VHH binders against a6qnr0. Designs and how they scored, part 39

Target 1, 346 residues: a6qnr0
Amino acid sequence: MRLVHLDLKGAPPKVCYLSEIFPLFRALGANGILIEYEDMFPYEGHLRLLRAKHAYSPSEIKEILHLATLNELEVIPLVQTFGHMEFVLKHEALAHLREVARFPNTLNPHKEESLALVTAMIDQVMELHPGARWFHVGCDEVYYLGEGETSRQWLQQEPNSKAKLCLSHMEAVASHMRARYPTTTPLMWDDMLRDIPEDQLSGSRVPQLVEPVLWDYGADLDLHGKALLVEKYRKSGFSWLWAASAFKGATGVNQSLTPIEHHLRNHLQWLQVAGSVPADTLRGIILTGWQRYDHFSVLCELLPVGIPSLAVCLQALLHGDFAENVKARVENFLGISSLEEMSFRR
Short names: E, the ipSAE of ESMFold2; O, the ipSAE of OpenDDE; V2, 0.75 times the mean of E and O plus 0.25 times the DockQ between their complexes.

## First folded at step 11 (VHH; framework vhh_7ubx_2)

Design m5 (at its last look DockQ between E and O 0.82; V2 from the best seeds 0.00; counts 0 for: pae E 6.0 > 2)
Fold by ESMFold2, look of step 11:
Structure m5 (fold): chain B 346 residues (1-346), chain A 121 residues (1-121)
Amino acid sequence: as target 1 above (346 residues)
Amino acid sequence: QVQLVESGGGLVQPGGSLRLSCAASGFTFSSYVMTWVRQAPGKGPEWIATIYSGGSTMYADSTKGRFTISRDNAKNTLYLQMTSLKPEDTALYYCARGYYRGSNSWPFDYRGPGTQVTVSS
C-alpha cells in the first residue's frame, strides 16, 4: 500500500482542492490517505474547545471521505493520544492532564481522566470513519515522559520503568480500539519503541495490538540498522510493520540537495530497506507531508508546493527506479498537466 | 461501585425553573469531569452541559443562557439549574461521568437512571 499523508495542522485544504488532487494521487500510484487532523476535526460536546476556528464541518469530512472512495483511496485517520497534545493541553480546563505541569506537549498517563479523554477523541473521529480498517493513534515524540511529579514518584517504585510507563499507555489506548472497533487495527509511530529492549516489548501486549510505523526521513538511511530494527520488531511479536518516508517537510537546514532530490533519495533508500527484509513484512509505506511539526511551530511547505515532490516519490516507488532523469521527467509532465488540472480560473 | 443518582425533576410550566441534583459515590468526584445529558422519547442522548474538574463550564447551544451547571465537591453533588423552561426541554435528564463520545451511541462511561423533567401548561 502507498498512502499519502495529509497533515492538516495549521492549514486545512479546501474540499474543492481535494476533489482535484485525489484523482491525481490515484493516477500517480497512491491507494490510500493518512489524514492527520489535530485541531481541524469538528470535535463536539465538551470537546468542542479542541477544534480550531477553521476546522472542517462534519459534512465536509463526509465529502472528503466520499471523494476518497470515488478515487479508490483508503482513508486512515490519525489522532494523537500521547505526545504532540499541545492543541489539547494548552487549554486551562485540561492543563491538569499534562505530564509536566509547565509543558503542554505530553499527556499524563497516570490519570484515569487522561485515557478517558483520548478514547473520547478516538470515538468522535471513528463516528465519522465507521469502516476504517486502520486508525493511527500517534504516540510519537513523547517529550518529558517520566519527568512529571506523578511519574517521578511512580518510577521510584520497583519494578516501574519509563519503558513500562510508555508501553502501558500504548496498550491502554490500543486495547480500547480493539475492544470497541474490533475490525480496526491501531497504528503507532515507532520512535518511542525503538530503544525498548526486545524482552520488554515481547512481554507487553502491544505487539499483539498494533502495527508500528517505522519512520525515517533522511536522504541516507542506515540500511543494516533498519533491517535489524525490523527483525527486532518481528521477534517481539509485531505481525505487520509499515514504513514512512517524507515527500515534503522534515528536511534539515543547509542540505546540499534540493528538497525534491532529498525526498527522492529518502524513498529510494526505503525501497532498498524493503528489498532487504522478508516480502511479507511491510504492509505499506506512508509518504508523509509535514505541514507543521508541532502545534506551536510555524507552517512549512503547504500541500500544493509539495505536489511535484510527491509525484516524483510515488513514481519512484511504483517503478523502482534509481533516478537519472525521473525527477526532471515528472516535473516536465506536471508542469504541463498540473497547471491545466489545478487552474481555478479558466 | 460507581453510583450516580439524579433527583429534582418534575412537572413545571413553560417559563418555569427547576434545579436538578446528582449524588455521586464510588469514585473521587472532584477529579472527574461531570456532564448533564438528556433524552427525549424516541431520540438519542443530547449533551447539555459539562463542568470540568477545574471548574470551567461549557454549554450546548440549545440551553446556553438558560441552564447553569455547578458542583459541590464537599458534598459529591452535581447540579443543573434550569430556567426559562420550554416544552422542548421535556426529557429524562441524566447525570454522567466523563467525556462526550459522539451522537451514535450512549456517549459516557457511566450515568445514573435519570430524573424526568416535563414542561407543559
Scores: ipSAE 0.130, ipTM 0.622, lowest interface PAE 6.0, mean pLDDT 86
Fold by OpenDDE, look of step 11:
Parts: sequence; C-alpha cells; structure tokens
Structure m5 (fold): chain B 346 residues (1-346), chain A 121 residues (1-121)
Amino acid sequence: as target 1 above (346 residues)
Amino acid sequence: QVQLVESGGGLVQPGGSLRLSCAASGFTFSSYVMTWVRQAPGKGPEWIATIYSGGSTMYADSTKGRFTISRDNAKNTLYLQMTSLKPEDTALYYCARGYYRGSNSWPFDYRGPGTQVTVSS
C-alpha cells in the first residue's frame, strides 16, 4: 500500500481541489490516503470547540470519502490522542487535561477524562468513516511525558516507568478501538516506542493491539538500524508494521520549496529497508506531507508545491528506482518539460 | 458502579424556572466532565450544557442565557438551573457523564433514568 498523507492543519485543501488531485494520486500509484484532521473535523456537541472556523462539514467529509472511493483510494483517518494535542488542549476548558500545565502538547495520561476525551474524538471520526480498516491514533512526539506533577509522583513508585506510562495510555486508546471497532486496526507512530526495551513492549498489550508506523524522513537512513528496529518490533509481538516517508513538510518549519532530491532519496532508501526485511513485515508506506510542524507553527510548503515531489516519490516507489524513464513519466504526468526546474536543492 | 440519578423535574408554566439535580455515585465525580442532555418525544438526544472538571461551562445555543449548569463536587451533585422556560423545553432531561461520542448510539458514557420537564400553560 502507498498512502498519501493529507495534513489538514493550517491550510486545508478545498474539496474541489481534492477532486482534482485524487485522480492524479491514483495515476501516480497511490492507493490510499491518510487524513489528519485535527481541527478540520466537524466535531459535534460540546466538542465543537475543537473545530477550526472553517472546518469541513459532515457533507464535505462524505464528499471527500466519496471522491476517494471513486479513485480507489482507501482512507485512513488520523486523530491525535497523546502528543500534538495543541488544537485540543489550547482551550481553557480542556487545559486541565495537560500533562504539564504550561504546555498544550501532551495529554495527561493519568486522568480518566483524558481517555474519555480522545476516545470520544475517535468515535465521532469513526461515525463518518464507517468500515475503515485502519485508524491512526497518532501518539508521536509526546513531549513532556512524565514531567507533570502527577507523573512525577507516580514515577517515584516502583515499578513505574515512563515507558510504562506511555504504553498504558496507548493500550487504553487502542483497547477502546478494538472493543468498539473490531474490524478496525489502530495505527500508531512508532517514535515513542523506539527506545522502549523489547521485554517492556512484549509485556504490554500494545503489540497485539496496534500496527506501528515507522517514520523517518531523512535522506540518509540507517538501513541496518531500521532493519534491527523492524526485528525488535516483530520480536515484541507486532504482526504488521508500516513505513512512513515524506514528500513534503519535513525539511524545514517554514520551508517554501520542496527539496525533491531529498525526498526521493528518502523513498529509495525505504525501498531498500523494505527489501531487507521479511516480505510479510511491512504492510505499506505512508508518504507524509506535513503542512506545519504543530498547531501553532507556521506553514511549510503547500500541497500544490509538494505535488512534484509526491509524483517523484510515488513513481520511484512504484518502479523501484528513478531512472530516466521514470523521470520522463513524472514529467509527463506533471505536464512539465523538466523536473529540474521544479526541484529545490538544499 | 456508576450511578446517576436526576431529580427536580415537573410541570411548569412558560416563563417559569426549575432547578434540576443529579446525584452521582460510583466514580470520582470531581474528575469528570458532566453534561445535561434532553430528549423530546420523537427527537434524538440534545446536548444542553456541559461543565468540565476544571469548572468551565459550555451551552447549546438553544439554552444559552437561560440555563446554568453547575456542580458541587463535595456533594457529588450536578445542577441545572433553568429559567425562562418555554414549551419547546419540554423533554426528559438526563444527567450524563463524559464527552459526546456521536449520534449512532447514546452519545455519552453514562446517564441517569432522566427527569421529566414539562412546560405548559
């Protein structure tokens, strides 16, 4: 599977634009979309406060999903449930759920209300995504975890650890999903898992509940390290893993142009990783296209600017390389005479 | 076990006032967001007001300025002060715990059996 990540933070595309680019995604070799909603989802009830002023309507969501279906793009929704909670925790009404009072990034895992909040968010999103085979629950970059007052006190007690704290919340979120949506598998970014020992991972229920997404956007991947990490996760009990690359939004917080060569290398190296691990290990790859680094950050390159990079990356993945014939295909898809004129070299 | 029991409902004339109470037990009341929801005959549940554990409140547009949600954590009790009642406010009023989870099922974690409020001349 090759999924294009749509980060709706800050500069969400109009539905009409999506109708134009979805066919292109499919033509380029994508067969799915990861949609990170954040404040663009039309949350209801008292969770309406989570909406951006210009959030999609339910009808717009339905239309987007319809368009995806028409173009044979499987949709995976993404809802942050631990880190990157700024769009949620910035609100005064929900500030008490912060791990650290001064930072809206991280949800307090000790509070029952925290779990209630994120599971309610998941439920609302799932209501508009019936039949979703996967659901991404985020859980990346959970900054400040363990630094809250409650966490500090809790961590002083044996056998408590930050890893245990992290896994506990992840398990709770995933367990909710598995219980309520038995046919939906939760996905989770893997960064918070990377340094957790194998025995602690295997000792938790997380490996039986989720499929981790191994993300790395660098142009010089540690291929051996990645292979070892894959093995670790497999040994820990994870049945399937995902990879995540980047086609935009990964080379600077305020980057205006996309360094295509960087992203091409990233994807080619992920191909190498895929070739070095068992065939039944990686289920797919998510081509991430971040619009901004967090809820409060400036915008990076816009989606239209990133399209050439996406084309290059998708075609490289599809063909296994980026030889001249593949380059020519990309140029043809994009209707350009020269890809070099579109590329930014960092 | 989680228990919520509403009281205070009844018949009131238009323009009248009524105060609902909800007695909570079986959980740490002070740690939860609480909500009043109502359901009129033939209609789905309607969110009315929410009070977070931190004390912040939110109201539906239909009840803003007329209803006041409050809580007494020491008594494990949720309140809804209703004023300027209208016939349209006639419904079974529920005390609910948790966040809104959607419309496909009961949209909250727990609720009481409800208390009937009837506004009629």
Scores: ipSAE 0.790, ipTM 0.916, lowest interface PAE 0.5, mean pLDDT 95
ESMFold2 (binder alone), look of step 11: mean pLDDT 82; pTM 0.823

Design m6 (at its last look DockQ between E and O 0.85; V2 from the best seeds 0.00; counts 0 for: pae E 5.6 > 2)
Fold by ESMFold2, look of step 11:
Structure m6 (fold): chain B 346 residues (1-346), chain A 121 residues (1-121)
Amino acid sequence: as target 1 above (346 residues)
Amino acid sequence: QVQLVESGGGLVQPGGSLRLSCAASGFTFSTYTMTWVRQAPGKGPEWIATIYSGGSTMYADSTKGRFTISRDNAKNTLYLQMTSLKPEDTALYYCARGYYRGSNSWPFDYRGPGTQVTVSS
């Protein structure tokens, strides 16, 4: 599967714009979208404090899903449940649920109320996504985990560890998904799992509950290292894995490549990783398009600016390379005469 | 074993007042967000008011300014002070623990049996 990541953080596209670009996504080779809501979801009840002023309405969400169906794009919703919780934990009413009182980024995994909060957020999103086959629960970049007062005390008790703390929260969230939505498979970003030894992963329930998404947005990947990581996850009991690349944003500092060149290389590198792992290993790839890296960050380039890069990246994945015939196809889709000139025009 | 028991309901004339109570046991009351929900005959449950564990409150638009939620953590008791009651406030009122999960099913994991409030002349 080839999914386009729609990052709604800070700058949600108008529904009419999505009606124009969803057919383009499909024509370019996408067959799904990953929708990252953050505060753009119309949370209800006492969770309505989580809404941004310009959040989509329920009817707008239903229209977006209808447009996705018309264009044969499967939809995977993403709701953060561990790290990247600033949009939730910035609110004084919920600040008691922070892992570290001074920092609003990470949910305290020891409080029963923490699980109740994030499972309620999942349930509200699932009300609008009732047939979802996958649901991404985030769990990336869980900064300061283990540094809160409760965590420090808990970690002093053998056999407790930071890895066990991380896995226990992931298991609790994923177990809620499996119990309440048995046909929906949770996805999680893999960064918090990468350094957990195989025997600890295998000894937990997480591999039977989730499919991890291995992300790396660099122009040069450690291909051997990625293959070894894939093997570790499979030996740990994960049935399916996902890859994640970037078609916009995430280019870092001190770049020697134009953004399109960087993203194209990232995708060609992931193709090499895919060729070096067993054929039934990767369920798909998510082409990420970051609008905002976290709740308090400055916006990066908006989606319309990223469309040429997306076209390049999708066509490279679809055809397995980026030769002149594929380049000409992209130029035709975009109505432009030369991609090389675009690489320097940003 | 979580237990929530509501009381204080009854018959009231329009414009009147009632104070509902909810006795909680079987969990650490002070660490949980608590909520009042009502259900009129033949209708789905309606969120009324929430008090967070830190004391902040939030109210549904239909009852804002007329109802006041409060808690006494020493007595493990949740309260709803209702004033300016209207016939449309007639419902079973439930005390609930936790967060609102959506409109398509019972919106909370734990609730009491409810107390009837009837507003009629």
Scores: ipSAE 0.230, ipTM 0.684, lowest interface PAE 5.6, mean pLDDT 87
Fold by OpenDDE, look of step 11:
Structure m6 (fold): chain B 346 residues (1-346), chain A 121 residues (1-121)
Amino acid sequence: as target 1 above (346 residues)
Amino acid sequence: QVQLVESGGGLVQPGGSLRLSCAASGFTFSTYTMTWVRQAPGKGPEWIATIYSGGSTMYADSTKGRFTISRDNAKNTLYLQMTSLKPEDTALYYCARGYYRGSNSWPFDYRGPGTQVTVSS
């Protein structure tokens, strides 16, 4: 599977634009979309406070999903449930659910209400995504975990640990999904899992509940390290893993142009990783296209600017390399005479 | 054990007022967002008002300007002051804890047995 990540925070595309680019995604070799909604989802009831003023309507969501279906793009929704909670926790009404009072990034895992909040968010999103085979629950960059007052006190008690705290919340979120949506598999970013020992991972229920997404956007991947990490996760009990590359939004917080060569290398190296691990380990790859690094950050390159990079990356994945014939195909898809004119750095 | 018990319902004429109460126990009431929900015959649960733990309030369009949600944390009690009642306000009114989860099931984590409000001439 090759999924295009749509980061909707900051500069969400209009539905009409999506109708134009979805066929292109399919033509380029994508067969799915990861949609990160954040404040662009039309949350109902008192959770409407989470909406941006220009959030999609339910009808617009339905239309987007319909368009995806028409173009044979499977949709995976993404809802942050631990880190990157700014669009939720910035609100005074929900500030008490912060791990650290001064930082809206991280959800307090000790509070029952925290779980209630994020699971309610998940439920609302699932209501508009019937039949979703996967659901991404985020859980990346939980920066301040363990630094809250409650966490500090809790961590002083044996056998408590930050890893245990992290896994506990992940397990709770995933368990909710598995119970309520037995045909939907939760996905999680893997960064918070990377340094957790194998025995602690296997000792938790997380490996039986989720499929981790191994993300790395660098142009010089540690191929051997990645292989070892894959093995670790497999040994820990994870049945399937995902990879995540980047086609935009990964080379500078305020980047205005996309370094295509960087992203091409990233994808080619992920191909190498895929080739070095058992065939039944990686289910697919998510081509991430971040619009901004967090809820409060400036915008990076816009989606239209990133399209050439996406084309290059998708075609590279599809063909297994980026030889001249592949380059020519990309140029043809994009209607340009020279791809070199689209890149400012390598 | 989380317990919510509504009271104050009854029969009232159109244009009348009614004040509902909800006694909460089994959890730290002051730290939770609380909500009033109603369900009319043949209809699904309808969110009508929420008061956050910080004291902020939010109302459904159907009840905005007529209903007032409030809380007394010292008494572990949630209130709903209803004014300008209409026949369409007739429903079983529930006190609920948690967040709205959608319409596919009961939309909140916990609720009481409800109190009946009937608006009729």
Scores: ipSAE 0.639, ipTM 0.866, lowest interface PAE 0.6, mean pLDDT 95
ESMFold2 (binder alone), look of step 11: mean pLDDT 81; pTM 0.817

Design m7 (at its last look DockQ between E and O 0.66; V2 from the best seeds 0.00; counts 0 for: pae E 4.9 > 2)
Fold by ESMFold2, look of step 11:
Structure m7 (fold): chain B 346 residues (1-346), chain A 121 residues (1-121)
Amino acid sequence: as target 1 above (346 residues)
Amino acid sequence: QVQLVESGGGLVQPGGSLRLSCAASGFTFSSYTMTWVRQAPGKGPEWIATIYTGGSTMYADSTKGRFTISRDNAKNTLYLQMTSLKPEDTALYYCARGYYRGSNSWPFDYRGPGTQVTVSS
């Protein structure tokens, strides 16, 4: 599977724009989208405080899903449940749920109300996504985990560790999904799992509950390290893995590559990783298109600016390389005379 | 164990007032967001009002301006003051702890058995 990540953080695209680009995504080789809502979902009830003023309405969400169906694009919703919770925890009414009182990024995993909050968010999103086969619950970059007062006290007790704390919350969220939505598989970003030893992963229930998404957006991947990580996850009991690349944003400070060159190399590197693992290992790749890193960050390039890069990256994945014949196909799809016109962007 | 017990319902004429109470036990009441929800026969559950731990409140559009949620943390009691009652307010009213989850489930983790409010002449 090849999923395009729609990061809605900031201004959500108009539905009419999505009606134009979903057919393009399909034509370029995508067969799904990962929708990261943040505060652009029409949360209701007492969760209305989470929604941005310009969030989609329920009817707009239904139309977007209809458009995705018309274009044979599977939809996977993404709701953060651990880290990247600033849009939630910035509110004074919910600030008591922070892991560290000073920082609004991470949910306190010890409070019963924390799990109640994020499972309610999941339930509201699932109400509009009733047939979802996968649901991404985030759990990436859980900064300052273990540094809150309750966590520090808990960590003093044997055999408690930050890894156990992380796995415990992941298990609680994933268990809710499995129990309530038995045909829906939770996805999680893998970064918080990468340094957890195989025996601790195997000893938890997480491998039986989720499919991890291995993300790395660099132009140069540690290919051997990725293969070893894939093997560790498989030996830990994860039955399926996903890869995640970037077509937009997340370029770092590499001054020798244009953004498109950077992203293309990132995808070619992931193709090499895929070739070095067993054939039944990866369910797919998510091409991420970050609009902003988190709730408080400045915007990255907007989605329309990223379309040439997306086309390049999807076609490279579809054909296994990016040779001259693939380049010509991209130029035709985009209606441009040369991709070189895009390479001047920095 | 968590227990919530609503009281104060009854029959009232249109335009009347009623005060619902919810006695809470089995948890640290002051540490939890509390909510009133109602359900008319044959209808889905409807969120009415929420009061957060810090005392801020939020109301559904259908009841805003007529209903007031409050809490007394010393007495472990949640209140709903209802005024200007209409026949469409007739429902079973529940006190709840937790978060609205949508129509696919009962919308809260814990609720009481409810108290009936009937508005008719």
Scores: ipSAE 0.236, ipTM 0.681, lowest interface PAE 4.9, mean pLDDT 87
Fold by OpenDDE, look of step 11:
Structure m7 (fold): chain B 346 residues (1-346), chain A 121 residues (1-121)
Amino acid sequence: as target 1 above (346 residues)
Amino acid sequence: QVQLVESGGGLVQPGGSLRLSCAASGFTFSSYTMTWVRQAPGKGPEWIATIYTGGSTMYADSTKGRFTISRDNAKNTLYLQMTSLKPEDTALYYCARGYYRGSNSWPFDYRGPGTQVTVSS
């Protein structure tokens, strides 16, 4: 599977634009979309406070999903449930659920209300995504975890640990999903899992509940390290893993142009990783296209600017390389005479 | 087991006031967001007001300025003070635990059996 990540933070595309680019995604070799909603989802009830003023309507969501279906793009929704909670925790009404009072990034895992909040968010999103085979629950970059007052006190008690704290919340979120949506598999970013020992991972239920997404956007991947990490996760009990590359939004917080060569290398190296691990380990790859680094950050390159990079990356994945014939195909897809005119090198 | 029991409903004239109570048991009341929701005949559940564990409150537009949600954690009790009642406020009023989770099922974790509020001249 090759999924295009749509980060709706800050500069969400209009539905009409999506109708134009979805065929292109499919033509380029994508067969799915990861949609990160954040404040663009039309949350209902008292969760309406989470909406941006220009959030999609339910009808718009339905239309987007319909368009995706028409173009044979499977949709995976993404809802942050631990880190990157700014769009949720910035609100005064929910600020008490912060791990650290001054930082809206991280949800307090000790509070029952925290779990209730994120599971309600998940349920609302699932309501508009019937039949979703996967659901991404985020859980990346959970900064400040363990630094809250409650966490500090809790961590002083044996056998408590930050890893245990992290896994506990992840398990709770995933367990909710598995119970309520037995045909939906939760996905999680893997960064918070990377340094957790194998025995602690296997000792938790997380490996039986989720499929981790191994993300790395660098142009010089540690191929051997990645293979070892894959093995670790497999040994820990994870049945399937995902990879995540980047086609935009990964080379600078305020980047205006996309360094295509960087992203091409990233994807080619992920191909190498895929080739070095058992065939039944990686289910697919998510081509991430971040719009901004967090809820409060400036915008990076816009989606239209990133399209050439996406084309290059998708075609590289599809063909296994980026030889001249592949380059020519990309140029043809994009209707340009020269790809070099569309990118810069770092 | 989780129990929620509403009380205080009844018949009231337009413009009148009514105070609902909800007695909670079987869980740590202070650890949960609590909500009032109502359901009129032929209509789906309607969110009214929510009070968070931090004490913040939120109200539906239909009830804002007229209703006040509050809680007494020491008594494990949720309250809804209703003023300036209108005929359209006629409904079965439920005390509910948790956040709104959508319309495909009951939108909250738990609720009581409800208390009837009828506003009529």
Scores: ipSAE 0.563, ipTM 0.838, lowest interface PAE 0.8, mean pLDDT 95
ESMFold2 (binder alone), look of step 11: mean pLDDT 82; pTM 0.821

## First folded at step 13 (VHH; framework vhh_7ubx_2)

Design n1 (at its last look DockQ between E and O 0.01; V2 from the best seeds 0.00; counts 0 for: pae O 12.4 > 2, placed apart)
Fold by ESMFold2, look of step 13:
Structure n1 (fold): chain B 346 residues (1-346), chain A 121 residues (1-121)
Amino acid sequence: as target 1 above (346 residues)
Amino acid sequence: QVQLVESGGGLVQPGGSLRLSCAASGFTFSSYTMTWVRQAPGKGPEWIATIYSGGSTMYADSTKGRFTISRDNAKNTLYLQMTSLKPEDTALYYCARDYYRGSNSWPFDYRGPGTQVTVSS
């Protein structure tokens, strides 16, 4: 599976634009999209406060899903349920659900209302995504976990730990999904799992409930370290894993590579990781296209300016390399005469 | 065990007023968002008003300006003051502990048995 990540944070594309680029995604080798809604989903009822002024309407979402079907692109929705919750927890009405009262980024995992809130968000999104085979529940970069008042008290009692706290919330969210949507598999970003010992992972229910998405957007990956991490997750009981790369954003501040060179190298590195693990390990790769890193950040480049990078990265994944013949195909798809002038200047 | 018990329903003339109550027990009432939902015969549940644990309120468009949700945390009681009642307000009214989850099923994990409100001449 090769999924293009549509990051809607801050600036959702017009539906008519998506009607033009979904065929391009398919032609370039994608067979799915990961839609990260944040506040661009038309939440209803008392969750209306989560909805941005420029959010898609329900009919626009149905149209997007129809367009994806017409282009043989499977859709995976993404809704944050732990970290990156600023769009929720910034609201005074919900501020009591913060892990740390001063900081709106992380949901307090001890409150029954916290689980009720995020499962209601999932349920509303699933109403428009019936039959989804996967649903991504986020759970990345859960900053300040364990530092809230309730967490500090809870952590003082043996055998409680920050890892147990993290796994408990992940398990609760995933259990809701499995019980209510038995044909849908939750996905989670893996960063909060990376440092949890194998015996604690395997001793939890999380490996039986979710498929983790291993993300690393660097131009240089620790290939040996990634192979060891994959082995740890398999030994812990995870059935399938996913990789995640970046075609847009996430390039860092001090690099000598152009953005496209950086992203191409990131994808070539993930191909090497894939070649270093058993064939029944990776379900697919998600090519991430970050538009906004968190709710309060400035925007990264918008999707249209990232299309050349996406084309390069998808074609490299599809063909296993980026030689001159692959480069020529990308130039043809994009209608340009020289990709090198645009993308690889050092 | 979580328990919610609604009361205060009845027969009311169009244009009339009614106050519903919901007695809560088995949980820390002041820590939870509370919601009123109604269901007319043969229809799905309709969210009508929510009061958050911090006191903020939110209303459905169909009842905004006519209904007022409130809570008394000292008495563990949720209220719905209804005014300018119309025949289309006829329904079984439930209080619920939870967030509205959408229209495809009953969207709340804890609710009472409901109290009937009938608006007719």
Scores: ipSAE 0.122, ipTM 0.632, lowest interface PAE 6.1, mean pLDDT 87
Fold by OpenDDE, look of step 13:
Structure n1 (fold): chain B 346 residues (1-346), chain A 121 residues (1-121)
Amino acid sequence: as target 1 above (346 residues)
Amino acid sequence: QVQLVESGGGLVQPGGSLRLSCAASGFTFSSYTMTWVRQAPGKGPEWIATIYSGGSTMYADSTKGRFTISRDNAKNTLYLQMTSLKPEDTALYYCARDYYRGSNSWPFDYRGPGTQVTVSS
């Protein structure tokens, strides 16, 4: 399974543009889309404040999903529920839910209202995504976890730990989803899990509730390290794992052009990882295409600029290498005479 | 143990219709996305249609508008209604759980033995 990540924050594509590129995604070998909505989702009621002024309408969301269906692309929605909460916590009305008052990145996991907020967000998104097999709840880069006043006090008590705190919130979010949507599996970015000992992971309910997404955007992955990490997660009780690569938005906060070679290497390395682990371990790979690093950051490569990279990466994954024939295929898909002309080195 | 058993295949003339069934057992059928895949002689597996656990459906271009995937969770049964059949539709049809489009791989444990559909004059 190969999913293209659409990061809608900052520079959301028009629906008409999506209608043009979805066929290309499919043709290039994608069979799914991860949609990170952030403020582009048409939240309603008390969550309406989360909406950008130009957020998609419910009708537009339905149209996007329809287009995805027409192009045989399964859709996985993504809603941040722990880290990267800026688009939520920037609002004065919700600022009291910050882990650290001065940083809108991290949600306070101690407050019932925090859980209620993110679960309400999930519920509204699920309402427009009936039948979704997976739902990505984010939980990456929870930078300030444990640094809030309540957390500091809490952590002073035995046997409390940052890991426990992290897992508790993850478990709460995932449990809500499992209860409310028993046929939908939560996905989580894995970075916050990487350093948690196996016994603590296995001792929690998180491995039974979620499928972690192992993300790494480097051009030279530690293959052995990745294999060990996969093993760790499996031993911890996770039944299925995901990989996440990058085709754009991962090589500089304000990068304008995409270093295609870098991303190609990243994907080829992930192929090697996939080949080194049991076949029934990795469910799929998400090709991430970040539009900006966070809610307040400048834009990086725009989606159209990243398309050549995406093509290269998807075709490399599809064919298992990037030999001359694959290169030629990509050039044909893109309608260009030479991919080298599109190459950018940092 | 996961079991899937396809039925309903047979010989049909071009333009005809068939309804395939897949009986599922050994797992909570209602919790899983189900897929129909076919394989013609000398060709790789071809994804046809998927029905999600929530009931949403997705179809391949080759079968869109002609085939309808459905499920009865109470009966643990997956269906494929085929209409306007063509010779090109001749293949062994499989019911599959957790099949991913484009993978060209089969987890043996998650598909049945298949039912043969032959479209011929």
Scores: ipSAE 0.007, ipTM 0.230, lowest interface PAE 12.4, mean pLDDT 92
ESMFold2 (binder alone), look of step 13: mean pLDDT 81; pTM 0.815

